# Designs tried in a protein design chat: VHH binders against Mitochondrial Rho GTPase 3 (MIRO3). Part 1

All scores and structures are predictions.

Target 1, 175 residues: Mitochondrial Rho GTPase 3 (MIRO3), of Arabidopsis thaliana (Mouse-ear cress) (q9ma88r425to599)
Amino acid sequence: RKVVQCFVFGPKNAGKSALLNQFIGRSYDDDSNNNNGSTDEHYAVNMVKEPGVISDTDKTLVLKEVRIKDDGFMLSKEALAACDVAIFIYDSSDEYSWNRAVDMLAEVATIAKDSGYVFPCLMVAAKTDLDPFPVAIQESTRVTQDIGIDAPIPISSKLGDVSNLFRKILTAAEN
Below, numbering starts at 1 at the first letter of every chain, in headers, positions and changes, except where a header shows other numbers; Kabat numbers aren't used for antibody chains.
F, E and O stand for the ipSAE by ESMFold2-Fast, ESMFold2 and OpenDDE, each averaged over both directions (binder to target, target to binder). V2 = 0.75 x the mean of E and O + 0.25 x the DockQ between their complexes.
Where letters were taken out, [cut] stands.
The coordinates of atoms that the task and the answers printed are left out; those that the model quotes come from them. Centres of patches stay.

## First folded at step 5 (VHH)

Design g11 (from g1 with G33R; framework vhh_8emy_2)
Fold by ESMFold2-Fast, scan of step 5:
Structure g11 (fold): chain B 175 residues (1-175), chain A 119 residues (1-119)
Amino acid sequence: as target 1 above (175 residues)
Amino acid sequence: QVQLQESGGGLVQPGSSLRLSCAASGFTFSSYRMHWVRQAPGKGPEWVSSIWSSGSRTNYATSVKGRFSISRDNPSKTLYLQMNSLRPEDSAVYYCAREGIYGDYFDYRGQGTQVTVSS
């Protein structure tokens, strides 16, 4: 009955498509060649149940990949108002991917503040089965503390560990 | 229509400084995040630095932090990279690059300017 809209941000090759695919068990890239390129939206929908409870307390979680312009034009006030939780995914082995995800977080936080809208933001470290670059661990802890958000949530498609992320999204949406 | 033109490269000795410039045309420069990317012979491209459309935020690769400084002048549509304490490992072709309108990829880069740091 209740719907939680989670907006997914991150640079190219950060693992956005892999995350959406893991969520529904399918690849969103399979049909990309049949459509006009990068303007297509990507969605994944699933129903998450409260442990040990059956009834209308079940929640529907929607993951939506979002593209963001520097000027905020494509992320309108109305579109941002629909966001219950924002996640910023990066490739933990790539320094550029980390820096770009942090910039996206800062952009979204600025637009939200200027618009008077508030929602929780989570950093997601993808590809944690690969070796992270040395500075990322130190910088990620410092940066997330400085901006007042939780430490990055690790996920790995190789290890199949995404349950912790979904639990944290639901917890953030409730607070 | 979109054009990016780098300049300021050259041959210098270790410890020297260089300032690279990138002249932009054919788009609203002040609306785009800009980057410096470099490529050494036989290696893939390496991201060096980025700057927000307003200039209010900058980022640097660990290898250049404390030595390089990125800046922009939106009225003149020019991007800069101030390179101090140059090292032989900084030798590369330096490209300025425009970040795609949705922030997911680089959609344009210039022809590059060669920087050679040699004794």
Scores: ipSAE 0.030, ipTM 0.471, lowest interface PAE 7.5, mean pLDDT 73

Design g15 (from g1 with G33A; framework vhh_8emy_2)
Fold by ESMFold2-Fast, scan of step 5:
Structure g15 (fold): chain B 175 residues (1-175), chain A 119 residues (1-119)
Amino acid sequence: as target 1 above (175 residues)
Amino acid sequence: QVQLQESGGGLVQPGSSLRLSCAASGFTFSSYAMHWVRQAPGKGPEWVSSIWSSGSRTNYATSVKGRFSISRDNPSKTLYLQMNSLRPEDSAVYYCAREGIYGDYFDYRGQGTQVTVSS
C-alpha cells in the first residue's frame, strides 16, 4: 500500500480538530494498523480503500496539522518535501476564516515554488450546515480560479459528510 | 511586557475621516501580523482588517473594504487604520491585536479606543 501525507492548514476554529477526530473514526478495518493520534495532537492516521474501486487496494492517509507563522519561516523546506497534498480549511460562515485560509495557501504555495516542490492544494469549506457569509460565496470561485486550484470542497463534521474530501485527496495525490 | 496602546478615537460626523494608531512595545513588532478588531455595545467582536509582518499583504472585512486602509511602520513599531467615509454603523471600540506565533489566534490586544459616528 502507499502512504499519502496530507498537510492540514487553517485558522483557529476553522474545524481542523473536528476533521482530524472524524477522520480517526472512519476506519473500515477494525483490525488495521491504525494510529489514532493519541501520542501526538497534531496528526491523525487512518487506512482507507480507494472509493469506486472494487479491488482491495489500500492506501494509508496521514493528516498532519501544520502551523505557520505569517511570514512562513516556521515551515522547514524538509517538512514541505514530505507533503503530497495540502488542504486549507476554513469556517464557511466566517469572513476572517476565509481570508486567513487564502493567505495561508498563498504563503505555502510561495514557499513550495521557491523550494522547487510541487503538490496539489485544496480549499476545504467547513461547517457547511451553517449559512455562509455572502463575500465567501462571491469570491471563492474567482479566487480559486485565479490561483489555479479547484473550487472549495464542502464538508460538515456535524452531518458526518467527509467522504468526498478523502476521495479528492487520494485522487490529487495520484500525480 | 507585551503592550499595545490604541489612540485616535473620538466623536465624528457621518462621512468624516479618522486615523487610529496603535503603539506596540515589548516584542519584535516587525515579526508579527497585526489586526484591527471592533466591538459595538451589545455585539460580539468583529474582525476589521489585517496586515502581514512586512506590510506586503492586507485584508479587509467586506463591511469596510474600499473605505478603510491598514498600514504599519515597523521602525516606529506603530500600526495604523485610516477610516474614510465613516458611517453610524462603524461606531465601536476599536482594538489592535497581535496574531499568535503560528497564525492561529490573537494572543494580545490593547485596551481599545472608542469611535462614535453620529450627527
Scores: ipSAE 0.043, ipTM 0.480, lowest interface PAE 6.7, mean pLDDT 74

Design g17 (from g1 with I101K; framework vhh_8emy_2)
Fold by ESMFold2-Fast, scan of step 5:
Structure g17 (fold): chain B 175 residues (1-175), chain A 119 residues (1-119)
Amino acid sequence: as target 1 above (175 residues)
Amino acid sequence: QVQLQESGGGLVQPGSSLRLSCAASGFTFSSYGMHWVRQAPGKGPEWVSSIWSSGSRTNYATSVKGRFSISRDNPSKTLYLQMNSLRPEDSAVYYCAREGKYGDYFDYRGQGTQVTVSS
């Protein structure tokens, strides 16, 4: 489709803001500019070019930051109806960040199943330019296999290339 | 006013057990996830364990997994940490902390309770 709604989950300081700011081109932040971030919503909209295709086949990718509590109480079933793909971002150097991102994925997967929604879920390992905590690689592989999703996708603001993540999001949304 | 009060710390020998308690007041305890965080002398704070508001899900840092158990009693507004097979490296001030809104790390923590594991 021409517009892909990507819901972005993750604990505070996982790199969500850095990811939204790294969008190719300009971002539009509706609430921060108008209402000083008074709502639970924060999103960035940009057009992303797929590798090897002409400009007329480019798609609009919307990254929508979703803020949820521990029990998922703040996330409505209606909100998930618009989700084409969900990503769960964690700080690869922080054990708490990993555990919290897994909790968020479990919450979202449960709500989606209960509501009859189906969309791909991707784990995103941010700050891969930092050393990960001990056993993180083995634990992350086991957990993603148990959940039935692909291995975490690494990104880093220091290394500067997030094109692979955006391409994977677009590909997942089309399957 | 939000208050969190830890208790149960002390001086114990390696291999011993301790149970920490945290009494919560000033908010709807049953609506918030809770955490235990510790800080050893000369080190930064380390997340230890977390529990969902319902008590249905718990998580542990790798360093304490299999030895520590987190639990809560929502009617009494109390959080617990059962610490078994204590090691010298578990020596720290242990803090009870409330889960921040929207995945914020923590928005409130208590005064802390000292745990010293020494022979």
Scores: ipSAE 0.112, ipTM 0.574, lowest interface PAE 6.0, mean pLDDT 74

Design g18 (from g1 with I101T; framework vhh_8emy_2)
Fold by ESMFold2-Fast, scan of step 5:
Structure g18 (fold): chain B 175 residues (1-175), chain A 119 residues (1-119)
Amino acid sequence: as target 1 above (175 residues)
Amino acid sequence: QVQLQESGGGLVQPGSSLRLSCAASGFTFSSYGMHWVRQAPGKGPEWVSSIWSSGSRTNYATSVKGRFSISRDNPSKTLYLQMNSLRPEDSAVYYCAREGTYGDYFDYRGQGTQVTVSS
């Protein structure tokens, strides 16, 4: 696909804004989506695929940060219709950040299943330059296996190690 | 008005058990994930445990894992925390908290119930 829509989920302070700004340095709040009856707030960044990744076709990766607006639910099912890949980012040094990101993934996966949407879900471990809490490493493997997804992808926006994540997103979008 | 009311705290000996309860009102309890958070004297708040809206998934802080058990009864709109093998370091005010829906960790919490573990 020429354009890949990647939805970015994660708890407050997980590093979503830092990730969006890493290469492009441009993100914007799309209030028109809220005015059009959307329950979500969106931030979008356009990224050009680098040569030598999955395909010889030029592709555009769009990262869109999703924020919760629904009462008791992560987001509306209509909001997921445009999703090609969902990533769930957490602060690898924060135990609650990990638990919240897993809960978000489970909620999104449930809504997608119930709505007939099919897209891959990826966990992203941010701030890997900080010390992770010990139990999270063992628990992350078990939880991702239980949910049926790949092990978390480590990144550090502070250290600039995010290129592998974009490659994996594009690979996941092609299945 | 969203209201969360904790109960069940008290003074106990090390090694004892306590069960905390949280009565919820003013919202659809069964639609929200719920949390227990504690704050010890002179320290910031510490997340203790969480439970999904359906009750099908629970999570625990490493400091309490294997000793504490979170549960909920959606028909009665009540959240529980079973605390076993209590230690002096578990002494804190325990708060019932509702899952935030706007990027915040918690949007509401109760007044808290004091747990003191000492000889």
Scores: ipSAE 0.020, ipTM 0.395, lowest interface PAE 7.7, mean pLDDT 73

Design g19 (from g1 with I101R; framework vhh_8emy_2)
Fold by ESMFold2-Fast, scan of step 5:
Structure g19 (fold): chain B 175 residues (1-175), chain A 119 residues (1-119)
Amino acid sequence: as target 1 above (175 residues)
Amino acid sequence: QVQLQESGGGLVQPGSSLRLSCAASGFTFSSYGMHWVRQAPGKGPEWVSSIWSSGSRTNYATSVKGRFSISRDNPSKTLYLQMNSLRPEDSAVYYCAREGRYGDYFDYRGQGTQVTVSS
């Protein structure tokens, strides 16, 4: 309850490292928890005071970058067991980055459904200080509606505007 | 040793069709998503199309959607790009590329095959 595990997916160069660094101002590469697979984990941790409470109660948000290295094997069912929220980050100026993030979301959602896991999935539009590709806004709205997911959450690490994303992650984890 | 070998490029007239092939070796082809990427003279590389490892999902850049079709034959370890209604702006070197899973970009690509669309 006090700890929210947010799994971070996205294509290379989508801004995952920048997001983790912005989150706490630091990130580190921990021991990989891949005794049964090919996944690597990178961590960033912050303590967040819940909005609207008057007590000393805090929540800990953990961002874990999830990836499968060179082998190309499917993400294991066990890798998703600890997920409270999954976010899929893409470079809003790059059509390839968008398409790849959508594919990752579809794949993770399928594995979760097949395994009986239930957690919210959020699309994250990174690098919003750059011009989006021509059909980005229309297509992103259509695709997220088709999948049954909220519209992408914009962030810009260059502009330092990432606080709304962390609030939405915590809200999504509340059930 | 991973190898990707493209073929099928050439010089064609606008409105023509071409089919590109990419022969893969040195890895389990059926375990990897595959991509076509192109680069025109004086321009940066442009992603063209992708296909899931199973072949069950395909994606296309807006510039080629409805004209190009990506497919794969896992038993023969071959990737294809069927290009219809070719336009002068499709002129480029076309590369076959292998992508890793969940956050990997392109870890291997071929040497490319030249496509020229000219009247």
Scores: ipSAE 0.039, ipTM 0.510, lowest interface PAE 6.6, mean pLDDT 74

Design g2 (from g1 with S50R; framework vhh_8emy_2)
Fold by ESMFold2-Fast, scan of step 5:
Structure g2 (fold): chain B 175 residues (1-175), chain A 119 residues (1-119)
Amino acid sequence: as target 1 above (175 residues)
Amino acid sequence: QVQLQESGGGLVQPGSSLRLSCAASGFTFSSYGMHWVRQAPGKGPEWVSRIWSSGSRTNYATSVKGRFSISRDNPSKTLYLQMNSLRPEDSAVYYCAREGIYGDYFDYRGQGTQVTVSS
């Protein structure tokens, strides 16, 4: 079975923990011998069936929550080597959350380019059961178009609407 | 102990300018991103602006973009917010906030300084 490594970025309270918990509910912190003091890692693992196919084509999806310092990006070139897809999750009702997620995407894309790594980057609009911040739809469409990525993928962990995201992650990893 | 102390607020007319300051102590100021957040009466907090630890990058909320300018002076451990073309809707308590160690929202904020824009 193919294993897809999806790195999950996003500011605090964007819904990262809710997404990981909904995916499988199992996560753990790395011990100190794998922790460089500034980076924490949480993992959630499950098998995802492709729509319309039988179980022998199941894929394993790993969601790895990445904690990084905003100042002087602390994520090493080596840390990105295992990334098949990066998602950048934001609270669709919070303008700071959006701006922070865009910053994270820009930094990760720059490091990947400078390091010769190529993987798709996806924006994820969480908490879509809440009212969006003013101009959110126009701003998000403009920014994603400007940087050449797909429009943000909406999810709501509260409403249980996350299945489309996992399918899109697997599809992006194959392209 | 971490301390953030805002100043510079007041009552001004629409179209006026104000410069807010935040004096930081108890931590290595030059190692942290800093934020301005505001809260209007009866509303939740609204993020306004962010500046990286080096001062090399800044971000602004759409509602203030082009009118507000964030800056910092690391030697003096001071954060600034230059507010131009003030509008009644900018009336709020403005808080200086320190970014969390992992780029999380923020872990410390000051007591706030009141800005009132009215005729």
Scores: ipSAE 0.006, ipTM 0.429, lowest interface PAE 9.7, mean pLDDT 73

Design g21 (from g1 with G100P; framework vhh_8emy_2)
Fold by ESMFold2-Fast, scan of step 5:
Structure g21 (fold): chain B 175 residues (1-175), chain A 119 residues (1-119)
Amino acid sequence: as target 1 above (175 residues)
Amino acid sequence: QVQLQESGGGLVQPGSSLRLSCAASGFTFSSYGMHWVRQAPGKGPEWVSSIWSSGSRTNYATSVKGRFSISRDNPSKTLYLQMNSLRPEDSAVYYCAREPIYGDYFDYRGQGTQVTVSS
């Protein structure tokens, strides 16, 4: 019965498309145009079950790729009202990807604070089958502690290891 | 027309310091995060450092952390990179780059300034 809106942020080549394509039941779509002149949007929708819960009701999880800046348009305060959980995905082998994802989190957190909205933010370490950038573990742990969020959640499209992320998204949305 | 113009490169000995500058025009400089990227001959581009639009937050690649310092002057629309304790491995063309808009790593960068560190 419950629908969880998860906004997906991250720099190019971070693994956003791979994550959305792995979300069983629907691949991402290019929401190229509507009557309001929206730019490119990618999204994936599926029903997710909570492990160990005996229930007749599945939850619907929506993963929606969102851009902070888009050809003269800024992410609106109104759009953030629909956000239940924000994830910030980065390529764990790429130092720039990590730093850009952290900057995106800070930008979104600033917009949310200015708007009075509160929602959980999670860092997602993609491509964990690749070698990490130097000092990646220490740096990521330190930065997430400094920001006051949980340590990055690892995923790998190549290894099919994404189920832990969906569980954490649902848990964050419930708290 | 968005323009970024780097300067300050040159030939220096190991252990020396250099300060690079980047003059920006054609956009609201104070609204964009800025980056320094370098590329050595025969290698791909390497991200070096970034700074937020306000200047309140900076980031560095582990290879330069503790040696390089990024700063900006929004009124003069200028980005800086202070490079200390230079090593031969720092030899590269250094590019000033604007924060990406369309999900590319960089939506605009300058022509670059050559830094050569050799004895």
Scores: ipSAE 0.014, ipTM 0.483, lowest interface PAE 8.0, mean pLDDT 75

Design g23 (from g1 with E99D G100S; framework vhh_8emy_2)
Fold by ESMFold2-Fast, scan of step 5:
Structure g23 (fold): chain B 175 residues (1-175), chain A 119 residues (1-119)
Amino acid sequence: as target 1 above (175 residues)
Amino acid sequence: QVQLQESGGGLVQPGSSLRLSCAASGFTFSSYGMHWVRQAPGKGPEWVSSIWSSGSRTNYATSVKGRFSISRDNPSKTLYLQMNSLRPEDSAVYYCARDSIYGDYFDYRGQGTQVTVSS
């Protein structure tokens, strides 16, 4: 109830680190993991409050970067047990990034079905301040409709879109 | 020692077909996703196709969809790319690449095999 575990998936350079840094305003307790570039896990934590209101609305949101290995070892059903919301971030200017993010979503959805887990999945279109790859734009509506999820949520480090993404994560976590 | 060895390239006319092969060694081939990446002279590398470790899913760049087919044979540790309806713009050095252990980028590639499509 009070803690929302949001698992962050996405290919290299999709914007995972930028998202986590932007979310917590660059003050990481685990900076050494990011700076050394060799850690399996990375995460960011923030406490969410509405202005002047504290109670049922207050929640701790944890964004945890997930490193995916194809053989499913790092995507075991045990690893997904704590997932409340999964986001799949891609570089909106890169066709490979889009295809890989969809591939990751398919993997996670399969493991969730096999395990009986149910959690919402959101697509996040990063780097929207760059020229978008046309096929990713055209295909995103079809793919998200086919899967039954919301259209991709745009985000950019230059535009400060994290508040919108944050609101959508909390809404999804409420089911 | 991770090794990837491509073969099957050559000079062909537009409309022709070629099948590229990649022999893998030095790692558990069946545990890794694989990619084909190409690079034409004077241009950066372009991702062409990917196949996951089990062969259960494949992806293709828009420029090759419907013409190229990626496949793998895990017992023989070999990756394939069947290229049909070749066009001059397909001319490039084709590299076999292994997906990273974190699944977010490729980490090893071979020396490449040259494909030239012209008369």
Scores: ipSAE 0.021, ipTM 0.470, lowest interface PAE 7.0, mean pLDDT 73

Design g24 (from g1 with Y102W; framework vhh_8emy_2)
Fold by ESMFold2-Fast, scan of step 5:
Structure g24 (fold): chain B 175 residues (1-175), chain A 119 residues (1-119)
Amino acid sequence: as target 1 above (175 residues)
Amino acid sequence: QVQLQESGGGLVQPGSSLRLSCAASGFTFSSYGMHWVRQAPGKGPEWVSSIWSSGSRTNYATSVKGRFSISRDNPSKTLYLQMNSLRPEDSAVYYCAREGIWGDYFDYRGQGTQVTVSS
C-alpha cells in the first residue's frame, strides 16, 4: 500500500478548513469556522480506483496542514522531508489571498531547492462560485506559466468538486 | 508589547507624492513579513502592499501597482510606503500591519495615518 503525503498551504479564510472537513467526510455546511487554531492535523483517506481495471491501486492519501513557525514565513527544511505533493489553496475572489498563496509557493520552492527535495506543487482556486478578482485569469495564467506549474485547479465545497482535486494530487505524486 | 506607529500622512493635491513610515517595537522586526492596508470612509479595509521579512519580495494590489513602492529597513525597524502619482481614490487611513503565522492574518496593526488627496 502506497501512502501519499500531501502538504496543504494557504492563507486564513482561503477555504482550507472546508476542504479538510470535506476530505474527512464532513459536509461543507457543517461548522467551517474562520478559526486558525486546532487544524494542524493529519487527515487520511483510503482511495481505490474503479474495480475491474488492471491498473487499480490501493492508496492512502494524507492531507497535512502545514503551519509556518514563529519566525514568520520561515519554514523548517526538515518539515518538507515527507512531502510528496504540495497544494496551495487561495480564495479565487480575493486578490490578497492569491498573492499570499503565490508567496507561500515561492518560499516552499526555495526551501525545497536548497534542501534537494523534489515534489510537485499545485495551485488550488477555492470559492469558484464567487466572482473572481479583477484580472484573475490573466494573473494566474501568467504566474503559473512563469513558475512552470499547472494552471490552478478550481474547487467549490458546495459543488463537491474536490474529487477532481484528489485525482490530480494522486496523478502528480505518481509522475 | 508589540507596537506599530504610522506617520507621514497629510493633505496633498492629485499627482503629488507622499512617503509613509511605520516604526515597529516589541518584537523581532526582521523575522516578520509586513503589510500596508488602507480603509476609505464607508468602505472595508483594502490590502495595499506586502514585503517579506528579508525584503527580497514585494507585492502590490493592482490598484496601486507601478505607483506605490514598499520597502523596509530592518536595522532601524522601520517600514515605508512611497506613494507616487496620488489620486483622489487613494484617500484613506493607512495602517501598518504585521503578518501573522498565516499569510492573510494580521496579528497587529497600528493606529493609522490619514491620507487625503483633494484639489
Scores: ipSAE 0.011, ipTM 0.403, lowest interface PAE 9.2, mean pLDDT 74

Design g25 (from g1 with Y102F; framework vhh_8emy_2)
Fold by ESMFold2-Fast, scan of step 5:
Structure g25 (fold): chain B 175 residues (1-175), chain A 119 residues (1-119)
Amino acid sequence: as target 1 above (175 residues)
Amino acid sequence: QVQLQESGGGLVQPGSSLRLSCAASGFTFSSYGMHWVRQAPGKGPEWVSSIWSSGSRTNYATSVKGRFSISRDNPSKTLYLQMNSLRPEDSAVYYCAREGIFGDYFDYRGQGTQVTVSS
């Protein structure tokens, strides 16, 4: 019943496409459209929990990919009004990916503060099946504490381990 | 006609300092984030440092943090990299790179300037 708008940020190649495909139940190897996502289009995926499971809760989760430039120029104040939760995905094996995701989070936090918007922010460590970049692990606690958010949530599209992320997104959006 | 031209490289001794410059032309320099990327002999490219279009935020690779400083002068359309306490492992071709139009990759880089740190 409740619709949760989750805005998905992260640098290109961070694993956004793999996450979105896994969210809708596609395999990691599904390459039906091999276009790179360079069209500036916002991509949304719906997840519906059906009544008849343990909680009997019907919720719709929408993952919406968002494009953002270095100084926030491509993200409007109006666009953030619809955000219930923001996630920032980075490739855990890539230092540039980590730094870029942190920059995106800082930029979104600044725009939200200036606009009076309040929504939870979560860091997502993707490609955890690869060797992690040590500094991303070492700095993640400091950076997330400085911003006032939870520690990064690890996922791996190859291992199919993303259920914990979706549960945490829904929980964060519940106030 | 986007052009990025690096200069300032050379042969220096360990512990020395060197300042690299990148002259940009053919685009509105003040509207783009900028990066320094290096490639050592026989290795792939390594991101070194970045600076926002306004100059208000900078980031550094762990290997250079505390030794290198990135800066820019938007009126003169120039990017700089001040390299202090140089080590043999810093030897590489250094490239100036422009942030991509989607803000998450490099779309243009210069010809590079060689930095060699040895005695």
Scores: ipSAE 0.024, ipTM 0.517, lowest interface PAE 7.2, mean pLDDT 74

Design g26 (from g1 with G103S; framework vhh_8emy_2)
Fold by ESMFold2-Fast, scan of step 5:
Structure g26 (fold): chain B 175 residues (1-175), chain A 119 residues (1-119)
Amino acid sequence: as target 1 above (175 residues)
Amino acid sequence: QVQLQESGGGLVQPGSSLRLSCAASGFTFSSYGMHWVRQAPGKGPEWVSSIWSSGSRTNYATSVKGRFSISRDNPSKTLYLQMNSLRPEDSAVYYCAREGIYSDYFDYRGQGTQVTVSS
């Protein structure tokens, strides 16, 4: 019954478009959404059952890709008012992609704290079918512990891995 | 008219230290994350270090961790890289780079400063 607004952050080529396409049932190779260029218009809406509960499990989950505009190198506090959960997606095979996603999370967390907003932040490790960069596991564990968030959630092109992410988003929104 | 100008490179012996500087102009320096990137002869660019707009968070590539230290002075619009215990494999052109808003890579990069570590 509740609408959960999940803001999706991450560097270019981290797999944001692939995740949104998977969420609405489109194929990994569907490029119809890829050339929307410099506009902040990517979003996907779907109904998701919360696995493992015995009551009404239906929820509406909205995935909204967030792009930081040139005139706003920092996301405004007003833009975060509607956020229920923030996820930060990175390419698990690219050390810079990891560092960029962490920086995005920390910037969003700072704005939220300064504005009095409270919402969970989750790291998402995309492209887990590729080899991770050196020391990735140790560094990701240390950094997420330092920030006070859960370890990164792995996803791949397979539906099973992506389904686990949606479950964790819904669970985080309730806590 | 964003400009980034690196300085401080040179020829040094293994085990030496160098401090690189990057003077920024044409944008609000205190509002952007900054990076150091290097490119060795015959190699692609390698990300070295990053620092947040406020200076409160720093990150390092595993190859330089514990030896290099990134810092910034927002009032003077200057980015620094303190390089200690230099090794021959650190030889490269070092670039100051501004964090890209729409990309996971840099939107502006300086001309670079050459660092050569040899005996």
Scores: ipSAE 0.012, ipTM 0.352, lowest interface PAE 8.4, mean pLDDT 73

Design g28 (from g1 with D104E; framework vhh_8emy_2)
Fold by ESMFold2-Fast, scan of step 5:
Structure g28 (fold): chain B 175 residues (1-175), chain A 119 residues (1-119)
Amino acid sequence: as target 1 above (175 residues)
Amino acid sequence: QVQLQESGGGLVQPGSSLRLSCAASGFTFSSYGMHWVRQAPGKGPEWVSSIWSSGSRTNYATSVKGRFSISRDNPSKTLYLQMNSLRPEDSAVYYCAREGIYGEYFDYRGQGTQVTVSS
């Protein structure tokens, strides 16, 4: 059973806390709202399994929310050595949220390349129950194709379906 | 105290150009990403463009892409928005805004400068 380290990036209000709450099945509190300028990290840990499967295929997944300051990352390149998969979550109804998440992916990919680290990057479209921003489908599909990653994975807190995302994260980490 | 002061707005005809400026003070300008946001009467605020603290990356709303250009001069602590091929639908109050902590949209904005595109 491998422990998979998933780093969670995304702009403020993209739905990161809702995702972590659903993953652990309880309230998630920000205990580090005043962190003296250091990078703050929130953790959620659980076992991921497929309902009805009778096997030892369960894996431990760790979701680590990565805090950023301003328009850049306060990440040590050494910190990325622990990353098995990175997800970049955005509010699908908000054009700025999308652009910011893409910027975060570009920055993380650059740091990883410069450091010789290799891990998959996935875009996650949150709040898909809301109206998308203008040309959202065309923009998101084009950008993900241009950077060589899969199309954004949709989730919605109102629809209660996030289990598929966690299985996709584990699959990406295996590749 | 953080201050952002916009200028350069005005009344122009469709197809014209305008350059907006934003003078920043009260913080280390070169350490913050910056945004332009606009608001037309009866509508909510619309993000227009952003630029990283170094100027190395810029982004644009689809409605202005190819027509507007954002830039900054860190030594003079000034943000710019070059607006070309202006359309009536670009009419709005334009605000300069500073990137918020943890990637928030913005934590401070200026008083705004009015842009009116009409014949």
Scores: ipSAE 0.016, ipTM 0.475, lowest interface PAE 7.7, mean pLDDT 74

